# VH-VL binders against p56860, part 13

Target 1, 255 residues: p56860
Amino acid sequence: MMTAEVRTPEQGGGPLTTEPRAPRSAPGHADASAPAFGPETDPRDIIRWALAAHPDLLMPSAFNLNGVVLLDLAAQAGYRGEVVFVDTGYHFPETLATRDRLESRYPELTFVTLNAGASPDDGQTPPDLYASDPDACCAARKVDPLQRYLKEQGPSALLNARSRDQASTRADIPFVEEGGARRRVNPLAHWTREQLEAYAAEHDLPVNPLYFDGFLSIGCWPCTRAVKPGEDARAGRWAGKGKTECGLWQGENKL
Key: E = the ipSAE of ESMFold2; O = the ipSAE of OpenDDE; V2 = 0.75 times the mean of E and O plus 0.25 times the DockQ between their complexes.

## First folded at step 4 (VH-VL)

Design f3 (framework fv_rovalpituzumab; at its last look DockQ between E and O 0.01; V2 from the best seeds 0.00; counts 0 for: pae O 13.3 > 2, placed apart)
Fold by OpenDDE, look of step 5:
Structure f3 (fold): chain C 255 residues (1-255), chain A 119 residues (1-119), chain B 107 residues (1-107)
Amino acid sequence: as target 1 above (255 residues)
Amino acid sequence: QVQLVQSGAEVKKPGASVKVSCKASGYTFTSYYMNWVRQAPGQGLEWMGRINPSSGNTYYADDFKGRVTMTTDTSTSTAYMELRSLRSDDTAVYYCARHGYSGYDLDYWGQGTLVTVSS
Amino acid sequence: EIVMTQSPATLSVSPGERATLSCKASQSVSSYVVWYQQKPGQAPRLLIYSASTRATGIPARFSGSGSGTEFTLTISSLQSEDFAVYYCQQYNSYPLTFGQGTKLEIK
């Protein structure tokens, strides 16, 4: 009866020495004036331009319909950078699952989740902050983490999924926003919701299932509801609070 | 090193306004909330409110709503607290205090500014 | 607002002895409690956050405990420099509120 000594392999988990990535020298803002883009311009061409002008381009995403579509288009256009997501601790499970599906679908992209494993009771903010001060909540849980990361990474531009059709406040969003800490590129500026939905369906993109339940704009669960037929797509965001944006795109320290 | 340096002592009459400044250094000013806390002579601490220097968003305690205004100048990394319609019971040391990363722990404090309200 | 009540108002303890300070919340504040030390003529100094986590540079003789409505600051062996006023603060809900303070004095 030979007692086979099961040698438990010593998983020598060597410390992942995250070598501090040398501060990428801020590539000189090549003053490349943005080409004249129009509503007929293929978003992929806009992205290709952005990549050429800004090789350090980053893509923040919350994996809404626009974000999912942009991600696919960006990948097709040759984007191989980071997709940056902030885990606020208040995301829907469906949102996190959508992230995971996207990560699996696009292995050529680097998905970065800030505050991974965040909890509503993380001790960083008052637990009732989302109710008492939504602006402060978004600032602390979403904006500040993202800003810190972007400051550290120092991208010269961002690839954003914003479109004119998302909200009245975005009605005049250009393809390229100048000023601030970095350039912002909006390839989907002129795409309608119908176009986005059609594209997503045609390409079998992993859209957040909540979208089909009327969640046309998805954020944190305490501040997001489904919209009724005929309501603005963002009417379900911070409903009753007078807040319309999370703060990422407003103020002097906008992204 | 993180430092918060406040403006000097003030003497005001009832009904007047006072504006206290708090100059921040040694950290990214826009990355942390700035709080204001006061302390009457021989009394405890009273939280007045906070401001997000990045967004300008403020939250004031109810007792100060309508009388207090918090602002920031990001170019100089300075926070300001204005208190209006001063009363004798507003006599206190006023502190600016940085919100720490781990929560609403006030990890760095200014040296305090004495505001005396007397007829 | 949540009322934080500290006890005792004054605590007289000899050097080298253990001091125990109490802070009670009028309602549950989870673990969202901070402790400060204040010496005469000085700004408050952060000691403990999240009820039990020592701030950077705070001696090991300081410890915090508690959850919900009952919190305790303990100084295991009092040093001469520890005689001061101690405040607890909650950050579970707005507005942020402080206890009235406990004065720790030499017996």
Scores: ipSAE 0.000, ipTM 0.498, lowest interface PAE 13.3, mean pLDDT 89
Fold by ESMFold2-Fast, scan of step 4:
Order: sequence, then C-alpha cells, then structure tokens
Structure f3 (fold): chain C 255 residues (1-255), chain A 119 residues (1-119), chain B 107 residues (1-107)
Amino acid sequence: as target 1 above (255 residues)
Amino acid sequence: QVQLVQSGAEVKKPGASVKVSCKASGYTFTSYYMNWVRQAPGQGLEWMGRINPSSGNTYYADDFKGRVTMTTDTSTSTAYMELRSLRSDDTAVYYCARHGYSGYDLDYWGQGTLVTVSS
Amino acid sequence: EIVMTQSPATLSVSPGERATLSCKASQSVSSYVVWYQQKPGQAPRLLIYSASTRATGIPARFSGSGSGTEFTLTISSLQSEDFAVYYCQQYNSYPLTFGQGTKLEIK
C-alpha cells in the first residue's frame, strides 16, 4: 500500500501536525424529515428546522449578498454555529472588509477562516494558475481546504445561501438536498434578488460595495467581472473561461 | 496534541498593567477564537472577552471595556491579554481558552496565570 | 446580559448515589448551554455542550438535559473523583455568562 500524499502549497493545502478539532457527532434526529416547505415559507422556519434536525450545522460563506442575508436570518433563527470562509489569497479587499464588518455585527457567531496554504506571492505557488487553469485554482485554493475542514469537523448538514434566482444552474434547487456525505439546506432557494436587496437595505446589512458596481456574484479578483444588463448574476464569474460553477457543490452531492 | 501554555504568575501594585501570554500548539492557531476567562479566589468564572486570531477582531465584556486589550502574534501562535489600571479586586487566576466546534464551548484551557494585585 | 443561576450552591451526596444539578437562565438560551467541572488548583474541564452532548472522553454517567431556560446536569453512580465544582455557561448571546457554581461534596 502507498502512504497518502501530503498536500503541498502548490496543491492548496499543507501538512497538519494535528486535526484542528475532533469530529463532532452531534445527535441527529433519525426519525425527523423535512416538512413541506413552499413559496411562502419564512427562511427562518427552514433554519429552525435545520438546527433542530442538525445541531452540528455549519454555514460556508463568501459574503456575497445572499450570504449576508442568510447570516442575518440565521442569527435571528438562533444559529450559533460556525461561519466558514476560505481565504484563497485572491479576494478583493472589499470582500475582506465585508467579512470584518459582519464579524463585528454578529459577535455570537464564530467566523472561521481557512487558509489555502502559502500566499500566491511566496514563490511556492503558481501565481497565474487562475488564468491557465481556473478549475485547478478553485480546487486547490477553495474546494480542497473546505472539504478537508468538513471531513475533520463532520457536520451532518450545511446551511447554504443559494437561491434559484441566481443562475440557470440553480433554477431547481430544493430547500433540502439529500445524498452525499451530508445534507445541504437552502433556506433562500425561493427568494428573488429583489427580495434579498430589499431585506439587506431594510436591515442596514453590510453588503460588499462591489455589488453596487455590477458585481452581482463576487469571487476572486482574477476571475470576476461586472455583469451586463440581462445577464445571469453569475455570468461575471470565470468570464471567458468556460466555467460557471465551483466544484464545491459537486463533491458534496455525490452519492 | 492541543496545548495552551500561559506565562507565569505576576505580582503588581494598584495602577499597574499586566500582560498575560498564552502560547498555542497542536492546531492551526488562526482557525479558532481565543477567549479569556478569570476567576477571583474562591469565586466563580467571569468571561472577559475573545479574539479571532485570523482577523484581529475582538469583543470585550462591558466590565473590562477601556481597560483590556487582547492581541495575537500569529508568527508565534501566541495570544495576549493586557489589563490596565489594576485594582485589588483584579486579583484572580486568568485563563486562556479555545472555542470548541459548536460555538463557545471552551474545549481547551491554559493552566492559568495568577495575578496578585497588592500594595 | 443573561444571568445564569445554579442551584443548589452546595450538594452533599455519597459515592454511588445520583446527583442532579440545576441551571436556570434569565431568558431563553435555546440549547446553547455548556457544563464544566473544576477541581481545586485546576482549569475547568469541558463536560457537556449544546445542553446534552458529552464532550470526548467524558464518562457516560454524566448527562445533560434541558432547553430554553431550565437545564440539568445529572451524574449517576457518583465516583470519588466527581466531587468538584460544576459550572454552567450560556452562549446564546454576548457576553458569555457563567452560573455561580454548584459544589458537589461528599456526605
């Protein structure tokens, strides 16, 4: 048998001297099933159900509009778990500033930042991988660090900020996704961009200022542009590179 | 394994400042909040505040706002808690403690640092 | 701030008996309650989090229950090493607050 390969900075992860925390086996509700959620369901009711069924629930976030709105609704619904952010080394300064404002506003939540390994400018990682191979860049600097953390923590479910209104690839996402290693809960699946904007304005939520400059979906600076009128919100992601979704969602959906 | 090792006992006069250190090992320091909790002799536990080592963000309990500063040095995986304008009733054992997975269940604690404030 | 009130202040029991310790929050804290054990000269030790989940390595004789405002730590078949001070703590809102402790002493 072969010894497992240790991740390197070139691959988007380093060796760990120990696991950050022992995986938590919070008791799920074996007999609990998702209620019949519909177009009028308050997202807070979906979140409350998810917390009752999955006390070990985690919330990954990149602090886009949807993520900011979900975070506020989750805090109101009683969420006190981790908000997990991956520091890819390529975030806009506005994204990091938005994270810092959210952390100050929601002190009851724990904001976990996962590092992608070495800095892009340390001479150990390829600084232009985003241009030549955006899939490899996404896997190494975002997907791999998050999957490693999820494996170590072992949550039975994730709370995601996806909505059907974001892109054609998301048009039919359910409120609760089964299969794979864990459940995925989408409390905002039925909310429109207009509802999200109105909510954020009414509650004075810290929205990434790039959103108002046409960056409707904000990722790493090398792979993000402002969208044109009539384009899908995610059209600015990986523009010209033939990529529309990060591999993050695919791995967790495998049966 | 996870360890939090604190600096040694301090004796201070009223009006002085004290800076307690907490050196972490066995985990990724920047991925977990560090809390500070104190315990006066014969009394219960009192939460002072917390810091996120990744962002530097802090939250201090009201009784300590204006007198406490929490910092980290990520290059040495060390957290610091400085308490200023010391009074006799600040005599206590000061603990650093790491956040657990499900929120503020403090899962690993330092051994404690006794700070004695006397004239 | 949320006030956590523990009762009784002192509980005298014999080895092999069951001890029941109470913790009351001044307002709802959902299930966000933690229990710690502290022995003289030592840092607190995590026992229970999320009201009822045992921390790694904690013996099965320790169990937690409750939600909202009323919480209980139960220690069945007490061992000599269980005589200590027990603290509850809420983390539903800042600041984090602890109860004043229940001292478990040998009868």
Scores: ipSAE 0.407, ipTM 0.723, lowest interface PAE 3.3, mean pLDDT 80
Fold by ESMFold2, look of step 5:
Structure f3 (fold): chain C 255 residues (1-255), chain A 119 residues (1-119), chain B 107 residues (1-107)
Amino acid sequence: as target 1 above (255 residues)
Amino acid sequence: QVQLVQSGAEVKKPGASVKVSCKASGYTFTSYYMNWVRQAPGQGLEWMGRINPSSGNTYYADDFKGRVTMTTDTSTSTAYMELRSLRSDDTAVYYCARHGYSGYDLDYWGQGTLVTVSS
Amino acid sequence: EIVMTQSPATLSVSPGERATLSCKASQSVSSYVVWYQQKPGQAPRLLIYSASTRATGIPARFSGSGSGTEFTLTISSLQSEDFAVYYCQQYNSYPLTFGQGTKLEIK
């Protein structure tokens, strides 16, 4: 029997190649054999289909209620890939703690934190940018890091946690969005907030504690407040800034 | 571009501890899990556990729980594995290895660190 | 813990011939299987992931197949540099587990 011998530094140890591992190729989207999906379709069946069609599938997450429910359903359906989170430097501590609890609960998933160790004073953006130009701040600290990662990794599809009940701007999302470099799969498209809450309670999922303190749509602390009684769930985002939508973590983007 | 460079060989007595380092370069250290795998002379590969550098969360194989500690220093992009209460059957080459892009496949490996435990 | 069992333990084959290495999981691992090559004095090298996908830079003579519990690594037209130890590994769940290895040696 042969065994590996120890190599000292400077003697050419390490991998047989120094090149980065190439992104897994996407041979094409097969849509001709897709099952009929409807409001009653179990999200796990949608995820199983997506995994068969897209073994390179990636899951972005901001670890809000939808994201946590999707993560649990995906793990049950056999997802073993990446859960990709962007640390903007402005997340609530409760959001980071929720990420850590989820990682402990789902060791079978790979939690990727982009821009890890970010802080308001890390020099990625001027300290006041979140107040003076929140679109530029979001672009620099959230959208751009994720877009760079997705370009580098080249997945043929994303698994998104968007649902039609989240906001009026999402009323038309389909189960599968075609176009661009990759598909977007929305297994929870037809689930309501009530269904999501019931699922999370039944399965004792780690939900961001701020959700129970009225933060129904949680983003970065400079642009997020608790929703007042009777307000829309996203009313706490960008209060007083004239902005109603943001965040790749909710699956919204233009391709 | 991706490189994992480990600390040099160690000779230890039974009951001592060893701390092996693994310096990463050529990628974003905190975006990938770091694993530790060992190989006794003439034997196969044995997974010891892994750490997420961004959160510090660890998962240890049962055979090593209670004796192993995995840590990272993100400022130097360095992972560490400390094995305590060494026995002669801990003599092995210890590798660090990175999680692959889409799961737990180990796509980049360090050169290995021989730890010899002898009286 | 998912046990990965490789066969044969040693395979003696002549250069230019075809080698077939087997790996069996004690329970389903879907397609979450990796194959590594390890030459004397070196760290393992990733060959195949997701049961059948060649890693970058791996020659086309290496191919993987299988799903569920049974997996195969095939090396067509063996080259002198292919004589090494080969390991399978599952990554369906923790703990990550390796097969015990198949030594491919020159006949």
Scores: ipSAE 0.007, ipTM 0.581, lowest interface PAE 9.6, mean pLDDT 81
ESMFold2 (binder alone), look of step 5: mean pLDDT 92; pTM 0.938

Design f4 (framework fv_rovalpituzumab)
Fold by ESMFold2-Fast, scan of step 4:
Structure f4 (fold): chain C 255 residues (1-255), chain A 119 residues (1-119), chain B 107 residues (1-107)
Amino acid sequence: as target 1 above (255 residues)
Amino acid sequence: QVQLVQSGAEVKKPGASVKVSCKASGYTFTSYYMNWVRQAPGQGLEWMGRINPSKGNTYYADDFKGRVTMTTDTSTSTAYMELRSLRSDDTAVYYCARHGYTGYDLDYWGQGTLVTVSS
Amino acid sequence: EIVMTQSPATLSVSPGERATLSCKASQSVSSYVVWYQQKPGQAPRLLIYSASTRATGIPARFSGSGSGTEFTLTISSLQSEDFAVYYCQQYYSYPLTFGQGTKLEIK
């Protein structure tokens, strides 16, 4: 069984609701072709197109630098849908604090926190699963809860914060991905880390303070370390384990 | 393998400053945050702050802001903690400790440096 | 700052017995709690992190449990080397804060 915590705009800065969101269908959207987006396209234009083509659009977010920047751009472009976060039970306190600051800054958005009951001390998940099997840990704590929620809600598309600059596996991602259960939209595909950092600074966005402490890519605490100057941004993720992507973006686990 | 070796005991007068060193070996010094924790005689542990040796970023507990400075020398894999305007209640064993797997557990500790502040 | 309170201050037990040590947070810290062991004249040693995960090399007789505001460290079948002071620490928010310690002594 799944537990969802929802903060709606009318609830202000109070505690999150613990009631699950009602399932949504994808009523009557057309399979609209994406326009020709390029290296100079404003991400807000991509988001506006996505909203027009997919009124049921959802935005999963891990509240990393890309996610925070996308959230601000999406709010400016008129996005008023759900921001979906998976509480894996292994997040840094700074990540959860960043989520709380974002909920306060964007009261016009609905924040949903998913918890499939897979906490570190639930008695069901071995306490060292993250060390012995990072893929199984990722599936149980992140991929499975998100896939279940997306199946229940049935969005026709997802708004993702991925950029080509993040990893070799992401170097060629398009602005709009077809196939599978739903369309995926990547408005920041063409933005560099430098552009993301400049945008966040100029707009005083609440960024995870661990980024200022050498964590260029932030995930769950068991799989994250600070990176050295000149290392790939994701070098701190799954250090020593040979993993660079969560199963959410691989093979049969693609959403 | 991993070792943190601290400088020797110090005796200081009130109003002086002390600089404690912590030499790291057995790991990549710049890959792990270094914390400083103190313990007054017969008392519990008190966190003072931490430093990122790769970037030099620091975070100090409020009780120590304004009179503590944490630095590193990457060429010698050594961390330093300087405490100024010493008071008698600063008498304590000062420990350096490395962040572990979670980034917040302190997995390896130095042997401690006794700093005695007396007139 | 989050205040961590340990009880009892001193626990007297015999070798071979079970010891249960308590740690309470002034507000919810989820599962973000660490336990350390300290012997006289020595630096603390990491035992448990994330409330219940045993650190590498720590014997199976040490176990942690709890979430929210109440946490426990249990030592089953006490050995002579287990008589020490035990500290809990939260890492839910800065600054990191420790409990005042529980001294485990021989009866």
Scores: ipSAE 0.000, ipTM 0.417, lowest interface PAE 15.8, mean pLDDT 76

Design i21 (framework fv_ifabotuzumab)
Fold by ESMFold2-Fast, scan of step 4:
Structure i21 (fold): chain C 255 residues (1-255), chain A 121 residues (1-121), chain B 107 residues (1-107)
Amino acid sequence: as target 1 above (255 residues)
Amino acid sequence: QVQLVQSGAEVKKPGASVKVSCKASGYTFTGYYMNWVRQAPGQGLEWMGDINPNSGGTNYDEKFQGRVTMTRDTSISTAYMELSRLRSDDTAVYYCARDRSYWDSSGYDYWGQGTTVTVSS
Amino acid sequence: DIQMTQSPSFLSASVGDRVTITCRASQGISSYLAWYQQKPEKAPKRLIYAASSLQSGVPSRFSGSGSGTEFTLTISSLQPEDFATYYCQQLNSYPYTFGQGTKLEIK
C-alpha cells in the first residue's frame, strides 16, 4: 500500500493535496532551453532558471548533506514547491530527526513523505531482501513509491542534489539532463564536499549527525557503513555488493 | 533486435480467466516498464496497467482493479496479464508494449503483435 | 482521469494534401504526449514522442506540436501509405489515456 503525508507551509496554511499540476511552460520550448552554466555559476541562478522554465518543479530529497544545502539554496531562490522524501522503513533515527528539523526550519516549503509500508516486516517486502537483492529492495521501497507519486503529480522537471565529486559514476553529470518531455536539474553538480560542508556550517543547517561520524553518504541502515580515511564518499553504501548507485540512477530508470 | 512476442488467440466463456504472455528479447527486460493496452473490435485503445519488471510493482486502471493481475518472470524475460471474471465486453485484442521509464516515458516504441481474446456468450 | 479528445474523428483527404489532426487534454499535461499510427489488423506504431520529437525511421512529413492542453499532428504532404487511424496518448498521469482516434481515408 502507498500512503503520503503532506505538510503545507505554516504561514500560508491550506488544505493537503497531491493533485496533478498543469505546467506553465513546456520542456523544449524556447523559454525552457538551458543556458550554458559553468564552474562559477551560482546554484541559485540555476534554480531560478529552472523555476521560470518549470513552475511545477519538484525536489526529491534523502536529506543528506547535499540535499540539506540544496533545500536552503532553493528556498533563497524562491522555490516554494514540494520536497519529496521516501520513507523506506529502513532509515536511521538520525535521518528521520533531520527531516523533522528541516520541516520546522523551512515552513515556507511543502514536505511530502511517501510511505512504502514504513516497516521492514510489512508483508510486502520479502525477508532480507536488502541483503540478498539490493536492487529489488531499492525498487520496491524507494523507486516505485517515488515513480507513482511523480506520475500522480506530473512535474515537468525535478531538482536533484547530486554533485560530480560524490562518486566516479557522477563525475560527468550535467547541470540539466534532457529526457524528452522531462528534465532533471543538478544545481550542485559543480560543488565540492568541502564547499557543501562550509556552507552548511556557515548557515547552521540541520545536517544528519551521522555525517560527522564518517557516514559521508547516508542511506538505509542495513546497507550503510562509515567510510574509512581515503575511501570514496559512497564506499559505505551497499558495502560488499558491487553497487554504488541506487536504481534511480541506473539505466532507463534514471531520475 | 527488440521483439515482444505474445501468446496465441484465446476463446473463453463468461466467468472464466485468461492469461496472456509477452516474451521480450533484444534488450534488458528489467530496464523498461511493460504496459498492457486493449482494443475492442472497431474501438479505440484502452490502457489497462503497467508493471516494473525489476520490482514487480504494478499500476492498474481503476476499471480493471480486482480483475487484472500483471506479473513477470525475469529468468525468461516474460510478462503476463491475467484477466478474471471475463465478460462479453472483454472481447478485444490485448497488446503488451514497452515504456522507456516512468520519467522518460515517451510512449511505446515497441509493441507485441497482439493477442485476440474472444469471450463467447 | 484526463480525457483526450481528438478532432476530427474521421477525415478524407487527397494525396499531396496538408492534414492536421488535433488532440485536446481536459487538463494540462505539459509535453507528456505521444502520437501513434495504426493500420488495419496491426499493432500501433509510435510516430511522435514528447509532443514534438519524431520517432527514428518515421518520414519527415510527420510533425507534432503543442503543449499543455492543445496538440497537433501534421502530415505536410499526404501519401497513400498514410491511410490509417491516428491516436494521441497522454503519459502525464495515471491512468494513461488515449484519444478516441482519427480515421484517415485517402480518396
Scores: ipSAE 0.031, ipTM 0.591, lowest interface PAE 6.4, mean pLDDT 80

Design i22 (framework fv_ifabotuzumab)
Fold by ESMFold2-Fast, scan of step 4:
Formats: structure tokens, C-alpha cells, sequence
Structure i22 (fold): chain C 255 residues (1-255), chain A 121 residues (1-121), chain B 107 residues (1-107)
């Protein structure tokens, strides 16, 4: 059985619920076509369109810079759906603290932590799998819990914080990805890291403190290092392993 | 070319166990969920469960929970489905099938040829 | 569990006919629906995914439509090789469930 900690708007940052979520049957069947979004489009306009087309939107987040900025913009645009985070047991304390600050700042949103309280030894995944097989570590600790939850909830679309300048593999992502059974909406596809940093600073958003220590892309502590000047932002993830993308985006998001 | 090749037909007595294999080739085995679907003679399709070949994580239909075990061996790109405490109504053709989308299931773009399992006294 | 019901369970048609098969979900499944064709003694073959997207290599006479709880598979001009059993499947939530099947027979 899958377990999750949930903090609802009714609780306003109060007591958490640690329960498996009831399955959602499915969203309504409205098939709105995406407008032609461009380089000047306000991300909030993209989010407002997505909410109108997909009232059942879910937002997975690892609470990196992009995720924090998207969350603020989404709240402004009227998003009141779930913010879904996977506790892998290997997050930096700074990442969990950032989550807690966001939960406090956005009491109107429901925050779901999958596998809450995860530890390196979960009885099923080898505790040192991150060292021997980082792909299997990513799949077991992050991809599997998220995939199960998404299949259980059945949203018609996901609101993602991906931007084109995060990595070479993301350079051409569209604002709205079609194909498969679920749309993926990328309101920040056209924003640069500099724009994201400026927005976060202007709005005093709780950015993971490790970001300012050279961790431009923050994941689990065994697989993350500070990047060198001139390196790809995701070079700090899976250092020495030759991997740049988690298996979450395989299939529908690859050619 | 993507291909899923299953093990041969099995004849079992009630109470026995059967383990069906599905060898994948022509793609990255760990990049796609593997599903198991069965079909009793003259009946429709019935989903049994799936496995993430990368992590080994599984999801089973509650009807088979406690009797089914899905595993894989990544070194030989092979998935396995073991069904225990066999009953005569487990007589069926068992298929493995690849889920096209890893996180966002789109249905099965490739199927194994099927393995006939007959349970008789 | 989400129940998938197909209509009709049995259909007789002639080559050149327009054939429509319907599939109803007991609760909303958005567009998380696939259609399969199965010929005797063969594994099923996917025709349609995401309710309306045509599988590569499948003839354009096949089309899918619908969302939510009501779905249709249409064959615009039936060919001899199309006589088979057709299944819908919901992939919205676990456990995945199939319709009971529609057997398409020659008249």
C-alpha cells in the first residue's frame, strides 16, 4: 500500500495526514486546444489556460529554483491543486527545510509528500544502491512512488517547472506537450536561469540555500555536487555517472 | 527491432506453481514497464500486474495478490511472472506486454507471443 | 475498480461497411484509453492510444474518439483483414481493466 503525508488548505500548515490518497476516478473530458504561446507570454497566462482546460492539474516538484518560482506563479494564477514531492530518504536537510517553508508560505495549497519519512534503509531498496546503480536508485526512490501516485490520481495534465536552459536535453521543450494519455505543461519553458533568480529575489521566495553554494541543480546528496564555471547546470547531478535525466521523462518525453 | 519472446507451454496440477519468462530485445529493457495480461479460453483480456524492470517495483491486481510474484533479471533482459497455488480457472494464455510510456501509461505497443498454461488434475 | 463495458458484444458486417464500437467507463477516465485488435490465436495489437491517437503503421480507416466515460472506435470502410475481436482498456488507474470485447464477424 502506498502512504503519503498530506497537508490540506483546511489545516493551513497545521496537522499533517499520513494516509494513502483515495483514487480519483478521472477528470472531466474537455479537450481544449493550446493557444500559440511565445517568448513574451506570461507564465501565469499559460497556467490559467491549463487550469481552464484541466481543472485536475497536479504539480510534481523537487523544490529546486524552477519549482519554487513555478509554485509562486501558479498560486497567483489560481492554482489550488496538489503539489507532489517524493521523499527519497536521500534529500539534503536544506531541501526538506525549503519544502517546510513553502508549505508555510502557501497554506491555500495541498502539499503531498510521497513516502514521507523515508530513510536510506527502507527494507526493500539496498541502502547503498545509490553508489552501485544510480539509475535504479532514481527509479526505486523517486520514479516508482511518483508514477504510482499519478496512476492512482489520474490527472489529465501535469504542471512542470522545466525550462529550456536547464540542460541540452531540454533545449526544445514546448509549452504544452501532447501525446500519450496526459498533457505536460511547461509554463517556464522560455525563462532563463537569470530571470528565475531575479524573480525569486524580487518576491523573497524560499530558495534552497545550497543553490547559492554552487549547487545549481539539487537532487539527492549522494549524487549531487557543486558545478564548475562553464559546466551544464545538471552536471552536478550524478557526477561521474554520465546521466543527465532521471527515468521519469522516458517514453513520452523522448523521440 | 523490439521483440518479446516468452517461454513454452506448461501443464501443471492444481496446487503447483508456474513461472513464465519474457525475454526482451531491441530496446532499453529498464526504460519501460512490463505488464502481464492473461486470457482464459474463449474469454477476454485480464490485467494481472506490472513491474518496473529498473527498480523491481511491482503493482498487482488485488485478485492475484498473495499468489503472483513478478521479477526480472536485467543482465539477460528477462521478466518473470510466477503464479502459485494454481487452480483449474488459472488455465489461460499469459502475455507479457511493454507499456509504451514509462510514467504516463499509453497502453501496450509490443506483446509477447503468449504462453499457454493448462491446469488439470 | 473501473468497469469497462463494450457495445455491442457481437457485430456482423460486410466489407465496405462503416463499423462503430462503443466503450463506456463506470467512472471518468479522461483520455486514458487504448483500443486493441486481436485475431484468433494471436496476441493483441494496439490500434489507438490516448483515446484518439492512431498507432504508427495502423491503417487510417481506424479512428478513435471520446473522452471521460464514452468512447468509440470507428472503421470507416471495413476490409477482410479487419474481422477480429476488439478490446478497449482504461489506463487511468490501477488496476487496469479491459472491456469484455466486441467480436466482429463477416455477414
Amino acid sequence: as target 1 above (255 residues)
Amino acid sequence: QVQLVQSGAEVKKPGASVKVSCKASGYTFTGYYMNWVRQAPGQGLEWMGDINPNSGGTNYDEKFQGRVTMTRDTSISTAYMELSRLRSDDTAVYYCARDESFYDSSGYDYWGQGTTVTVSS
Amino acid sequence: DIQMTQSPSFLSASVGDRVTITCRASQGISSYLAWYQQKPEKAPKRLIYAASSLQSGVPSRFSGSGSGTEFTLTISSLQPEDFATYYCQQLNSYPYTFGQGTKLEIK
Scores: ipSAE 0.000, ipTM 0.468, lowest interface PAE 13.4, mean pLDDT 78

Design i23 (framework fv_ifabotuzumab)
Fold by ESMFold2-Fast, scan of step 4:
Structure i23 (fold): chain C 255 residues (1-255), chain A 121 residues (1-121), chain B 107 residues (1-107)
Amino acid sequence: as target 1 above (255 residues)
Amino acid sequence: QVQLVQSGAEVKKPGASVKVSCKASGYTFTGYYMNWVRQAPGQGLEWMGDINPNSGGTNYDEKFQGRVTMTRDTSISTAYMELSRLRSDDTAVYYCARDRSWYDSSGYDYWGQGTTVTVSS
Amino acid sequence: DIQMTQSPSFLSASVGDRVTITCRASQGISSYLAWYQQKPEKAPKRLIYAASSLQSGVPSRFSGSGSGTEFTLTISSLQPEDFATYYCQQLDSYPYTFGQGTKLEIK
């Protein structure tokens, strides 16, 4: 059984609920083709279309800059679905604090933390697997928990915070990815890092403070470093491994 | 190009264990979940569980929990399914089958040839 | 667990006939459904994935439709090699479950 820590609008300031989740069935897949979106399309219009087409929409988030901006835009567009975060046991304290600030700012949303309270020594994976096999570590601590949760919830679409500006491997992402039973919607595909930063500042969004300490892309602490001026934003992740994407977004494990 | 080749037929006594192998070739073994499905004589298909070969993480149908163990060896691109405390109603053909995970809950595009396991008293 | 029920369980048809097999889920599964063909003493072969997408190499006479709880597999013009048992499978949630099967006999 999979457990999750959940904060719902009805809980207010109460403690988070932690328990095995009952299996869910998705509502019937909306039979709607994506409209033609372009470089001037407001992300909120893309989100509103996605909500109409996929009432069972879920939003996985690592609470990076893109994720924080998408969450605010989604809330404005009427998104009231789940925001799903995986506690890998390797997050910076700043990342967890950012999550807590977001949960307080958006009480109308349901926040789900998979494997809440995870530690590096979980009794399941070797504690130093991140050093010897970072791909296997990512699969065990991120991919597997999300796979189980998605199989329990059965969403017909996912709302993702990916943008073309983040890395060369993301340069070609469309606004709506099709090809299977589950669509992936990228409302921020066309936004630049400068637009994301400006939006976050204008709306006083809680962003991870590590961004101000030279971290342009934030993941788990064993695989993240500050980047030099001019480096790819993801150059600080999996440093020395020749890898720019987590298994969540690479090859067969795209979200 | 893509092939899943399973180990040969087994005859076991009640109470014994059986371990079936599934050797993958022609694709990136760690990129796909490996599923195990069985079929009793004259009966339908029954899902047993899956394994992520990259992590070793498993998901089992509750009816097999405590008796089934799925493992893999990435150095030889081989998945294993071990079923213990065998009963006569475990007599079946056991198949491995690959599935994409994550973005496409699409079912199994390649299957092993099947391994017949007979549990006889 | 999600129960998958196929209708009919047995079907007799002639070469050239249009054949439809229905699969019903006990709860909504969106488009997380696959169809398989199994010939005697052979492993199953996937025909359709995501409820309506044709597997590469499968003849175009096969098609799938439906979403939510009701799905259909159609063979537009039955051929002798289509004698087989057909299964649907939901992949919406664990545990994955199959329909009981539809045995197609050519007469």
Scores: ipSAE 0.092, ipTM 0.648, lowest interface PAE 6.2, mean pLDDT 81

